# VHH binders against Probable fructokinase-3, part 16

Target 1, 345 residues: Probable fructokinase-3, of Arabidopsis thaliana (Mouse-ear cress) (q9lne4)
Amino acid sequence: MASSTGEKGLIVSFGEMLIDFVPTVSGVSLSESPGFLKAPGGAPANVAIAVSRLGGRAAFVGKLGDDDFGHMLAGILRKNGVDDQGINFDEGARTALAFVTLRSDGEREFMFYRNPSADMLLRPDELNLELIRSAKVFHYGSISLITEPCRSAHMKAMEVAKEAGALLSYDPNLREPLWPSPEEARTQIMSIWDKADIIKVSDVELEFLTENKTMDDKTAMSLWHPNLKLLLVTLGEKGCTYFTKKFHGSVETFHVDAVDTTGAGDSFVGALLQQIVDDQSVLEDEARLRKVLRFANACGAITTTKKGAIPALPTDIEALSFLKDQKKRQTNLKFSKWCCTASPC
Short names: E, the ipSAE of ESMFold2; O, the ipSAE of OpenDDE; V2, 0.75 times the mean of E and O plus 0.25 times the DockQ between their complexes.

## First folded at step 4 (VHH)

Design e09 (framework vhh_7nfr_2)
Fold by ESMFold2-Fast, scan of step 4:
Structure e09 (fold): chain B 345 residues (1-345), chain A 121 residues (1-121)
Amino acid sequence: as target 1 above (345 residues)
Amino acid sequence: QVQLQESGGGLVQPGGSLRLSCAASGFAFSSYWMSWVRQAPGEGREWVSSINTGGDSTYYADSVKGRFTIARDNVKNTLYLLMDSLKSDDTAVYYCAKEGYTWYDEGFDYWGQGTQVTVSS
């Protein structure tokens, strides 16, 4: 399985990529907004770019419109070092768009342009199977399960990757408003649950999938299956809890001045996969896994310090420098009589 | 290959100021934490100060806090140590040191040849 000296294993991320339109001013309805900023979106695309920025090798598999926005998104993937050979373009359907605002009354206002969007129209017969077979890790979410023909394309891609020996990574990335019902979402997500080697859920997703408000180890382990290698529950500012066949525990995150949490979970996933793709024995070594999860938490935390997802994703240099700073701060607080000079302290 | 060249040492009076420079080459200077370490005659090496990749986070030994300032210029690939209110106890050879790449690296992987600072008269 090992590539030649210096080669890195390929992480293939499968699913949607779209444009989010965010109002230029806060607290207004969509119709009242005088303008919008366009931001590239899509959790699978964010994961691919996160991997690439950390020095990993990533490819994206999905479908975009044969339009200015689709080609812009493909260009963003290329500029961030992501292999675009898995991207298909639909001649008739448009690139997916989402308009999202948070009103002054706390209500979220949505307008989705997905009737159908190009990502929903990815067919099994147009998949780049050679690219999928070359994956050491195959990552996916749940939006690609919602409608046909993309659901069938998703299932075929998973099967091809698994047969080729890839580690399957699943982040359900639940988006309730896109599903016909909560029951359908739960049913479809759980229908592929036992196929994954690694699963990451948020605390909100854990509650949703188990229908249990208790956020304890017993609730998390109710989602365990015999072939699962790692189950992760992310807890926002409290860090994450990890479960394996042999051990379980928690890893704290880092205090930062958060500006925008968009993409923090994707950053965490991308960092995790980049760290394990060439050495999966980490999953059986608690001390090494804890180091990897601390790195992933650092990447997620850094992503919250800047606006947007993609612009906020750290490079390996940024993440490693941040971790060294945190370690020095902790050491100086233990041995020095003076407060550390880390900004802000 | 990695090269670190210190300069700016010399004889200075107690209470005086001195600026040390370290010219770095052979690596991506802006990607690494950098440090100053000193060694007085007959004594072991003492860590003095460290600076992060961007220059916005700094650490100092208690013995030099408030008197020394570490800085870097990533365009010129140069590390600095600005030393104020110098004391006879600051007399030492000052070494520029490069930290390892990974966050779990404990020590320094490259050192300069050092520059002598003497605080006298």
Scores: ipSAE 0.397, ipTM 0.768, lowest interface PAE 2.9, mean pLDDT 89

Design e10 (framework vhh_7nfr_2)
Fold by ESMFold2-Fast, scan of step 4:
Structure e10 (fold): chain B 345 residues (1-345), chain A 121 residues (1-121)
Amino acid sequence: as target 1 above (345 residues)
Amino acid sequence: QVQLQESGGGLVQPGGSLRLSCAASGFAFSSYWMSWVRQAPGEGREWVSSINTGGDSTYYADSVKGRFTIARDNVKNTLYLLMDSLKSDDTAVYYCAKGIDYYLSEEFDYWGQGTQVTVSS
């Protein structure tokens, strides 16, 4: 029953964890909402839980408020099998809050309460370096780069993990309203770009970082660097595009009735990292990488079928069942077309 | 919007050769695995060959291995099938297909209109 084993590589996810307050009614402004549902959030925490639910070993490194919300969030990580030895609590600062509305069209609106929040007060000297050195994969985002002392803690954690031989995974997870300026966001994100082995960006983030509205392979490859092993561009309902030194291609996603897209990208990342943590040679084998990306797309798609991020993250059994059902459905549809004619019946 | 247009079929004698072409448009051709599929008169469809995005990995049905060669030109957005040592059993309509993943079976989204290959004396 133990959640971790020595046979599985440890994935350490570094960064923020917070509470999202989601209105009980969609289509109204935050100020006009009569009530809110409390949902745990934070992209690095979502990735850690996604890994754990899929049967992987995960740990979270971050700081929470020494308050009811911070202890609740740490409890959620523990209940989902995430190693909590990297969690610190701040005596003075409160747990971060965000108010978020998901519109019927899938558009998200945010209002953040951070002044500063506990997650931004993580210091380099309080990092669990033993835990970080144990990582086979070290994953992080960009919110932890915005303010000191957390920026210095982030840089130290990356250096320690890299020196210990970890594969570095970066999902910028851009939140423009949290940055002093777009220019500072680009500067800080690009300052650590060359350090990562795997980078995942959305199409919106690709446009932001390149300042180019043309969404093509050439634009994506302008972000390539010699030490990068995998660059991924997620395209929402169109799936993802992957780039390596030897090959590039696209993997389409799955058609589902989406209810809430929150955490879909985190689910995708968690699934990817869980699949490759024990065998990085997948990154050199296009056929195997495509299978992994199809699995990651399935996990992302499943996450959109339920409200919230954490409650919607699939187990390994759920993800595998989904893939079997999708394969069977596609085979039935393809067989019907093939038995009819080459032309539309 | 996705279009696949096959050409190069015709009548050929046993032991002869043909080169099929498929012109692709409406999608990022260089980003997808491509396949050839055939259908003989009165038979179901049979997968023939697949090629990865870069053209460096190719896969063939046992019935055609050693006789057929699949190739692609990502600059011209064109898929090819070079058929050698043709047999009467190779008589079929040949279709160009956009394949998602060879190892996940026949996950094809789009087919062309097909090109007829007839092998007879």
Scores: ipSAE 0.000, ipTM 0.196, lowest interface PAE 16.7, mean pLDDT 84

## First folded at step 5 (VHH; from b04 with A28T Y32F; framework vhh_7nfr_2)

Design j1 (at its last look DockQ between E and O 0.85; V2 from the best seeds 0.00; counts 0 for: pae E 8.3 > 2)
Fold by ESMFold2, look of step 5:
Parts: C-alpha cells; structure tokens; sequence
Structure j1 (fold): chain B 345 residues (1-345), chain A 122 residues (1-122)
C-alpha cells in the first residue's frame, strides 16, 4: 500500500517590495511632519506573506537595495516563512521609499524615491530560474513593467513560469503616479493581459482600463480573453464579482469596523491562491469557488481591522476563528429576531 | 466617444476572398483587444475572432478557423479580417467590437460598429 505525501504547491510572487512612510501626526504636509512611521509594503510581497501566514508555500522574486532597509525587508519575508532565494541585492541603487500623507485640506501628498530604486534594476540574467520553474502559481502586478531592465525580467519570468506549467495570476495594482501617463499605463498593463489565467482588478481599475464609467457585467467581460480561467472585480463593501467560461456571480463581503484598508486586496489574493494552488479544478466548480471567495473576503475584512498591511495579514487560525464567529452571529441573529417577534420586546 | 466604422464588405463567389477593415477612434486602440462578430439573417450574433493588444495572439471560432485571419495596425488604429475560402454560410453583417466575446453567443460587447454586409453566393 502507498500514500501520497501531498506536498503543497509553491506560489511564486514577482515584483516590488518597498517602504511606505506615513506621518506620525495626521493632517500635515510631508515637510511639516515631525516624523514618519515605516510601513513595509509592495503588493507582490504582501501576497507572498499572506499565502505563508495562511499555511501555504510562498516565494518572492525581486530586487532590493544592499542597504539597511533592503535587508530589513528580506528579513520580514524570511520571518514570515517566505522563500527568499529569488531576492537579489543591488550594490548601487537604494531600496524604494514612498512618503505619503493626507493633508488637513483633504489633498493627498506623496513623494517617491525611485530614481531608480533597486527593484527597477532587476535584470533577466539575475533571475533564479529554478525557483520560477518550481512555481505552481506565478503571481505578478504591473509596476515592474514601467521601465527597463525590470520589464524584460518580468517578461522572461512569466515565460519561464508558463513553460513550466504554472498558473499565471495577475493583479495590476495600478499606481497611476508612477506611470509617465495614463495612456502608457493602460498600454503596458494590457500588453500582458492575454498571458494570465487569473486576473483580479478593482472597480477603479476596471473603469481606468475600459475608459467606461458603467460598472456592469458587460464592461467587465469586455476585458475577457479566451484562455482566461477567472476574472475578479473587487467592489469594496459590495464584495466581489467573478467570471469564468461557465458561470459568473458575486460574493458579498463581511461587515467589520475598518481601521486601515491597506493590504486588503493583497490578503484577498493571497487567500484565493492559497486555497486553489493544490486543486485548480475549483475554478470550474461554482459552489467551491464561491466558498473560496468567501474565505478570501474574510481575510480581506480581517486585514482592514488593524493598521498597516503586513501586520494586519491574518493567519489560518485567525481566519477560521473569524468565520466561526460570523457563523455564530448569524445563527444568534436568526433566533434573536424570532424571539423578539414571538414575544413583546 | 468610442467610434468603430467597418468597411470592405460586398458580394463574392464561394471560395473567394475578402478583406474587412474597421477604423477606430475615441479610445486608445492599442490598449484593447478587438473582435469581429457576425449576424446572419434571422440568427443571433456569432463571435468570429479576437486579437490581443499587440496582435501576436489571435483566436477564432471553430466555424472560421483556418480560413479567416484577424490582424491589426496600431499605428493606423485599424482592425482587419482577411477571409479566405468563403462559403455561403459566411453570409452575414460583420461587426467590429471593442474587447473580447466568449461569454455568450448573443454579443454582449459595449461598443459596436454599424456593420458591413458580406454576401457569398453563386
């Protein structure tokens, strides 16, 4: 008699990792702020950490500065169980920094230190091709498409992963200020659209990409391509809408007291990928997909209840506890409403 | 607003060839997939072909595979459909559409041209 060990599939996430700096006091300009809190980030890195915290296998491929911040960021990946063998360090360029504030007049102010930053300098010949070939899922965004040489590295990594049989997962994660123009952003984001098996966009990104203010099924499906397995449109408090070749629908999110929405989308994607990596037939079964998307919504919701992205990403234990508590609350609400209507109250 | 103008239709004999064109304006043409859809008399709309933004990936309905070729010119903002080995059942109004269509045979694209008539008869 024999048994399968059933080792978990590897999810490789490709792209940038950086530090956001936010003021220690609210309502000030960047120049007026007396200090900043550092908030490690970068959507592909957040996805890798989200996968790992949920008990999945994740790796990160990218480039950091050979500096104190770059080594701190690599340490955060390692501390969270993310395979770091795909990380390169640039001796000359610094780790990317972003300063962002919301001023008292409501205007957002930001300043990027990316001229260039190390992440933009990843070359195709620096890629850990063995790691990329090991991917069962290869996940990426669009920021690495902005300039060379990283654009060429991104393209090579996608091709190597696809040739090895990986499922390609694309979340553009549009950062409009980083692009030379909206037209260039749209062109480059769409240039790799047909390569992906899974695409997730927000309603804002859908409007940007389609140049259409109408947010309906027709607009979403105008971005469909024949080999796509799943298109997801996230709708904030309305949850998400999903499209496959065979079915479409929507899944509502959970009501929580949100503190900071940063990283909620990355938590959602990490949960999705972690749930499907070892059985991708889920994408062809609407009931199973809806269960996965409900779990992904839960992870996104939990992430909004704490400040920061990485500190707020849930573990599998936290996600299961949250779902258990939501089921208990739904059951109690049914009984409570019945009791109140059945007797004077 | 998005504008799509088809041309190049006409009457052709079975086995003949025809080239359709679609001039596009009002959007960043190179950023979008483009498609051809057709509608025969008394029939619903049928997806024919789609092409990605760069023109390096093309997709065809089984009914036209091997006979039709979709192409695009992103400098001139023009989409093409090269039709070879035409059959009588290819007779239809052909529409240019922004985006792709694989979800429903009824044609749920947001933007359509006016169409160009192709008639294959002996």
Amino acid sequence: as target 1 above (345 residues)
Amino acid sequence: QVQLQESGGGLVQPGGSLRLSCAASGFTFSSFWMSWVRQAPGEGREWVSSINTGGDSTYYADSVKGRFTIARDNVKNTLYLLMDSLKSDDTAVYYCAKGTYLYDSSGHFDYWGQGTQVTVSS
Scores: ipSAE 0.014, ipTM 0.534, lowest interface PAE 8.3, mean pLDDT 87
Fold by OpenDDE, look of step 5:
Structure j1 (fold): chain B 345 residues (1-345), chain A 122 residues (1-122)
Amino acid sequence: as target 1 above (345 residues)
Amino acid sequence: QVQLQESGGGLVQPGGSLRLSCAASGFTFSSFWMSWVRQAPGEGREWVSSINTGGDSTYYADSVKGRFTIARDNVKNTLYLLMDSLKSDDTAVYYCAKGTYLYDSSGHFDYWGQGTQVTVSS
């Protein structure tokens, strides 16, 4: 596939970046924890890094605290090749933090230090509009919709990106505890639903947004809007389901020894966007789309094999190597089945 | 339980107008796209119109574009369809549906009403 020598399309990811503090000991309260590991994150930031690691061109738009953590986070973006020209630093507000609690049942709870944090205070007048206008793809979540002025900044950025002809990518990345109510979350998430060209939701988010516990194609299709190009439902270990105007189907994921699922969705989205940014016609070709989604599933799967989000995001080399190995395994299994059927017992 | 109840159907002459209403309950109405679908005798279900959560975006089938207007009142949990310049071909049972049209008119909506009959005849 001739790498068209042209300048790679820019993917601009908009939203929050924060540090998760993960206890060094599981099963204890935060107060009882002897220490914490820093885990930089934020779904939009992770997506930007994922794109960059795969060889794409990525930028991040957001606001950080003018503090050690904020500068650390900005440094991480730069280190990973993400354009940081869209980052603002707030001199008064702190960088967002989250403390992660692992419950005995294995579920994670988050205690957020966002009262408010810098990311929440991004204003429309602080936006690098030139950067946003240069985007071929503009990606965003829903956390930025929670409060003003960041909501207004989000709306302005979307408007500018859309006017400039960017593909709008939306991963709501639902965090219920950050919203005043489930109803408000649902309302705000859906308020901009028709603006997105691509939407990715998880099975959990699907249930939440539809208020329907039945996970079927009908439920998923209820989230369609007429201007949507691609609706994706990620199903964890079951892969993903895709819907377009012309076709729908499912792509299975890869079986891996999962260590940590953090960042898997972001990896998936980053991979998807990186593959389509320069050729959006893929969205109209089911065979091509399936290949892209297979690649995205692979990236998501690889991400689960390591601890953390950002540290686990694969490079293009890693992803390709993984896929190559998977093909070999499938061929070997087919051969073994064929040998078993050809030997007349 | 989700309930959708259509009303406002009836007999009308060609060129006439009707206003359909759909009362919604059992879900957060303001958080969902809503649609109208119709089924003519002997035919499959046909998508008519959809409206987004805020009501600022509306979509129509080509067959009804310029004649029908979809609207919603989120305070009243009610969906509306104003039908102007009605034609004989508009004769159908009209259904209120939760969600929006994808690409298959065969009913990719999670909830439907019982429908209201619209008959356009001289």
Scores: ipSAE 0.027, ipTM 0.450, lowest interface PAE 5.5, mean pLDDT 90
ESMFold2 (binder alone), look of step 5: mean pLDDT 81; pTM 0.824

## First folded at step 7 (VHH; framework vhh_7nfr_2)

Design k1 (from c04 with T100Y; at its last look DockQ between E and O 0.65; V2 from the best seeds 0.00; counts 0 for: pae E 5.9 > 2)
Fold by ESMFold2, look of step 7:
Structure k1 (fold): chain B 345 residues (1-345), chain A 122 residues (1-122)
Amino acid sequence: as target 1 above (345 residues)
Amino acid sequence: QVQLQESGGGLVQPGGSLRLSCAASGFTFSSFWMSWVRQAPGEGREWVSSINTGGDSTYYADSVKGRFTIARDNVKNTLYLLMDSLKSDDTAVYYCAKGYYYYDSSGHFDYWGQGTQVTVSS
């Protein structure tokens, strides 16, 4: 059955949502800061909102504290058009908090309140299985693998989505301080690798997972499995590299004046998933895939131009306007080159 | 320092069986996929089989499906290839490899050993 939004496929994003606290002044340690601004966070939630802002259908599955922050976060999802039927509220545990600063010496400091937080306490028997079965794409990260019971809920949700025919999309979003060791992180992140149809990693994550400092195509392909449809390695300002069974290549990103890179990867993933959910044959056509990745790069770039993750996630109109402006720049470049090569000027 | 040591090869008759072993050291074995790759005389390297970190998912080239079984022991850091119904076309040097090598064609592998010879003849 179609929804009121038509025949658009549903993208279900599974995992954590939390409150990020960022210092009111820049360049200080957490203990030096006189105050903090709260911001909603969590990569899976950002992906869901990114999809919805681009005109897609998204749902979020996770657990929040039955507290003022948990209800605020659920409200933000609803306000952004994300289906909230998969949200559970824990009566005892609080919504997760993360304090993050970038010190003047360039070092990042983190403090997490997750002892346990509500997101860690999602149980398999609390899952909205009907919502998960309705996914055309099921998206997840690795943070929900760290501890029980959420690890078991994660595994059950993946199983149900796969059995129902969903495309499984995996972005580990490594948060090394949350793991008991690098070895445990690597083992658990890789333990579900062959379940995924699409995998996206950063260059830093590729180095971590392979223990190989050489960042070439062979290193990326050492993480391939035969049923994977797409492996993406994001390279920040250098764009991304893509691998499929039949072809591989790279797509350059866009140069912008970055303000805050928070959420850029989530914006990229949301754009990718939104562009393919209704016609997954795109993954078998290099020319079409390259256009999708160019769009995803644009969304990521736009997201870096504003402070915060969710406030910076583009609408489809904003993304298309950005691309139109880049087309004008290319036209001017071609004219300049033609003038120099075609005549003495 | 990744080290892989293959063993268990030999001369067998067609229809025979062998078990190959690969002792691994110098890395956290349980964190990585493992593969078998083979090279016949005068041929390029051919992917044979791969196994995920936990051993619950296994993958095989069409040429060996139903005849070969990959397995791992994460306590002993050892990878196995159980080969049944061997054919003359299975004659090759068999290499143990760290990771999945489906698309690696370079011939220089930082993650595979010296190999063990399997010869299938009457």
Scores: ipSAE 0.168, ipTM 0.626, lowest interface PAE 5.9, mean pLDDT 88
Fold by OpenDDE, look of step 7:
Structure k1 (fold): chain B 345 residues (1-345), chain A 122 residues (1-122)
Amino acid sequence: as target 1 above (345 residues)
Amino acid sequence: QVQLQESGGGLVQPGGSLRLSCAASGFTFSSFWMSWVRQAPGEGREWVSSINTGGDSTYYADSVKGRFTIARDNVKNTLYLLMDSLKSDDTAVYYCAKGYYYYDSSGHFDYWGQGTQVTVSS
């Protein structure tokens, strides 16, 4: 019974928001860079914004510095229609920053200013529990598990959300440099694994978490737990694989001219959650789930066509338009192939 | 290289008890779900029990629920299965496996041991 009350289910995203400083010149050291571009981000924040842009109802829970950057980030959330009632400002700790170095080999190196940052200092007693209890979906990452008191806050928030009947969505979004060791990262990420109803991992994360280089269904299914409703493995340009208690399969993504892959996973997750928040029965219907995942793949693909994460997140109109155009192209290709086969040259 | 070595199997009378152990090496043991699977003669592999990384959540097949107890020691990298009230139908080779058993009974563990024989006979 679709609750007749026309109000969209709330998706609460919990975790960090930060600013990446990207050098204006590539191939130079941070000290040699003449300037930096501000790139606001944070996987949970991006997911919240993604949900909101798609027409969903989203809130963000986290802690920012009571500084210009913290208020800027909060402003970005508000500007994008994300409920900010779950945001705390710390008067003593600064907003998290990251400086991105692009190495000549194309690898990105991050220098984090989190010693500690405000996001790390979120306490359980600072949580807006009413907001958390109002969530139909509670989404979180793993960065909030790294240190106390934010870890305890994360645990409390999960508990409260679960007790209130929320679907727990988990994207570990692995950032190895932020962890003391790979082993600690695995241990902590997996410590709450069985609490999640939905888990999304990338192929890189799958390898990392399983310590298995073999990318197959067997490896993915080793991450299954009895309470899991949906396990997703994103494979970049190859789309995603899905696993439920009743069925498993894959959904191909769309070929696009990718410019920047930043935020693509967040866009995918946001789209998924936005589509299922008011009808979780989709998770038990393979045909419906595949449609949702196709939509999610589309949002991820669109996000790669623009620079940055937040600026690249699509609206519902953009996503639908994209899908419509893709269908037209497929039909035209089929027609052209049919015409070529029907005309005996 | 991942290694799982089971021990503790043997012959026991109906109603008796056994304790199986699995020594794990070659991976971060504390980061993974662990499971027991058994295979009776002429039958397929059957999931028995699973335990989460912290050991606070345990799961059992209906056939062993209330009789078997899975446990782990992350410091010793060891998985345990306490088997009480053993029945003839519990006769099988018991395998330690890395991960949780998937729903389709296809045995989707990435690693398992060589197994230990448990025989319940009067």
Scores: ipSAE 0.024, ipTM 0.459, lowest interface PAE 5.2, mean pLDDT 90
ESMFold2 (binder alone), look of step 7: mean pLDDT 81; pTM 0.824

Design k2 (from c04 with G99Y; at its last look DockQ between E and O 0.01; V2 from the best seeds 0.00; counts 0 for: pae E 18.0 > 2, grease 26.3 > 24.2, placed apart)
Fold by ESMFold2, look of step 7:
Structure k2 (fold): chain B 345 residues (1-345), chain A 122 residues (1-122)
Amino acid sequence: as target 1 above (345 residues)
Amino acid sequence: QVQLQESGGGLVQPGGSLRLSCAASGFTFSSFWMSWVRQAPGEGREWVSSINTGGDSTYYADSVKGRFTIARDNVKNTLYLLMDSLKSDDTAVYYCAKYTYYYDSSGHFDYWGQGTQVTVSS
């Protein structure tokens, strides 16, 4: 029989998994590109993989096409130790594809194959409710809210997880081009806001949701609700700002030579959830929370130093190595300053 | 194009030593963590050791701690594994590994070379 002592809690991540196709050459339009590289993704799937690579227990709930890409994506989850019992395959609809480029004029160009894609067709009656009930943390974004039937499946999954006692973790993962309008996106994203225990947004998402360019504590707190346990605003190179009922503050991130920021937010979230799942009283202890957020910042920073999202998600060993390197860098900086004032070194 | 070329494997007696090398090209070697992984016949991959970008932090699987030493030379773009006190269960193909994303039919894999065979026999 399963034991409650010493067993890691399960983090269930709900939503989409898809393939982004990115040009083989930079700065071109989609039509100008001679070829594309496939980049498996989807924020909820990336979070599940991040948790698993850090040594946590993760499952993914979503729907893929019964096609070569859908089975490839399921295989990636399996290979990374993510429980796949929540995955459904649609016999007719295809796995979601997105073609994405950043043109030389600075404009992003998108073309989506989601008319509908399989992820949009997940129904409430297809949910593995026993898996969802077993979650200690239930994590989700907003893309599954865009259309039915997946919106209803999302709402059912949240309800079941909450009734079973799971901590609800919400990262909207705004992909504005997928929404019919900015106003519809705000309405739907906010429609489930008060159900969450933990919410993480980026500074860009904070600006979008509040329609306020000021990035201060007042603006962040305008999104607070009384049942929220933690609100996080990630600020890129400035780190993150955290808010609870009892305290608030900020944690700086690490300076790195960024190559590809894709998946950094998902790595941060995965690290946070993995660190708190087995002792959620961390959320009420500022010193402990700050240590967790420092670790999450490290995982996010590591992710930016490598190309891709999934390939760049760190293991616990890589995260510890990074943190040790950063401490040695600070020590060497102090020694270097001494040598500059006392010559020669 | 990323290339990793392992060398230095061979047949060795129990208790013997080998030095594996991995020549890297086609990427900025000093910007990436590097690892050794091994695969015994009929088994899955086993992580052996990892080293950070600067070479001053090293990590080892429990099965090799105290016997193996990972090192890197960022000037020569070369990764090393110094193996002492070799045992029969160290017999495997050893790969140096870099995480990379390139097209394949199933998804992404860690990039590694052809590997170098280490055989420990009495």
Scores: ipSAE 0.000, ipTM 0.130, lowest interface PAE 18.0, mean pLDDT 84
Fold by OpenDDE, look of step 7:
Structure k2 (fold): chain B 345 residues (1-345), chain A 122 residues (1-122)
Amino acid sequence: as target 1 above (345 residues)
Amino acid sequence: QVQLQESGGGLVQPGGSLRLSCAASGFTFSSFWMSWVRQAPGEGREWVSSINTGGDSTYYADSVKGRFTIARDNVKNTLYLLMDSLKSDDTAVYYCAKYTYYYDSSGHFDYWGQGTQVTVSS
């Protein structure tokens, strides 16, 4: 819903954008693959695009290589309506790449080409501070914390956003292979934990950060800090659990024929932020929050029905249509409909 | 492999009560809608009740509204049907069923238990 003033609040997403190269043949080594499909991505960039596709106002802050891939990625942001005024191009460093290995068991391995990549080399003095100050929501991940000077840039951007009154949104989006060690990952991820107003973690991340395999409210609440407004734990097909100062609960997700889960979390976050950017009072109203989270779950679910991240991110029309259809299924559970589904063909 | 096992059926007098249970395994129980369906002798299958994943939404056939209560325990992977004020017309085999939704607006019961017999007789 647009603010009463008609102006949409800006969501600025900070971090990395890269291209995943996915082999055209599964079960072979990267060297044996005859070709690769380009899959543009990056969790912060995906969030920005998700917001924009849902009708929100989004900007991306990051650094790309001054190369064909960098310009391609910038073009994708622009094409999707994301403000690119926060993008810097590096003339020396290349755009980040990742090669995805699909193992026979279905597991994915990543080979990163970041030695260093341009996104790692973003400096504080390169930041578009005016853009950052204009943000109502400033969203970020943890990858930008791994190395300097990007870490310093991240910290500066957070500071500027916070001073300007922005809501800070944090999705660590853990990538263990990018860190020197699990311990370092935990340490750095947690180093800025208390700065965030909203935090979203997956069940995997919850286990990783707490070093506890038990998925319960107690474990989740161990990640709580006094300034936190909303803690979210996404549980894949189980939906999400939410925690605020006043209430906690869970919202179920939607069951779909999942093809690829890539980008589902980003879609969820984008949807959440798009819904709250102009009315943060939602965070204090459990009924309203649950509605927003239902919407976010829907967007995440839709995203899993297609291959890739960015191509699978839903528009507002798609999301609304999906919800409408789901509502009909849930509410119109008339005897006749259930009988038809119960008959073994 | 998905397994659904019903229990709790039996012979009861009119006005009596029964509690049915369905033990689920082989899938993430908490992620799916569950339902009860019954089949009386010589009749087709009749939907009885459904419950969403979290248990906060329940649905009933008109014939059992106010008398039956569906519930679930996601920790125990168990579905329940509390049946009160039983009538002779409630006599049937009761089946536990897993329901799956698809993004293309389709949905169906994809798995069924073996059923448990409920007989309401004087």
Scores: ipSAE 0.000, ipTM 0.228, lowest interface PAE 15.2, mean pLDDT 90
ESMFold2 (binder alone), look of step 7: mean pLDDT 84; pTM 0.844

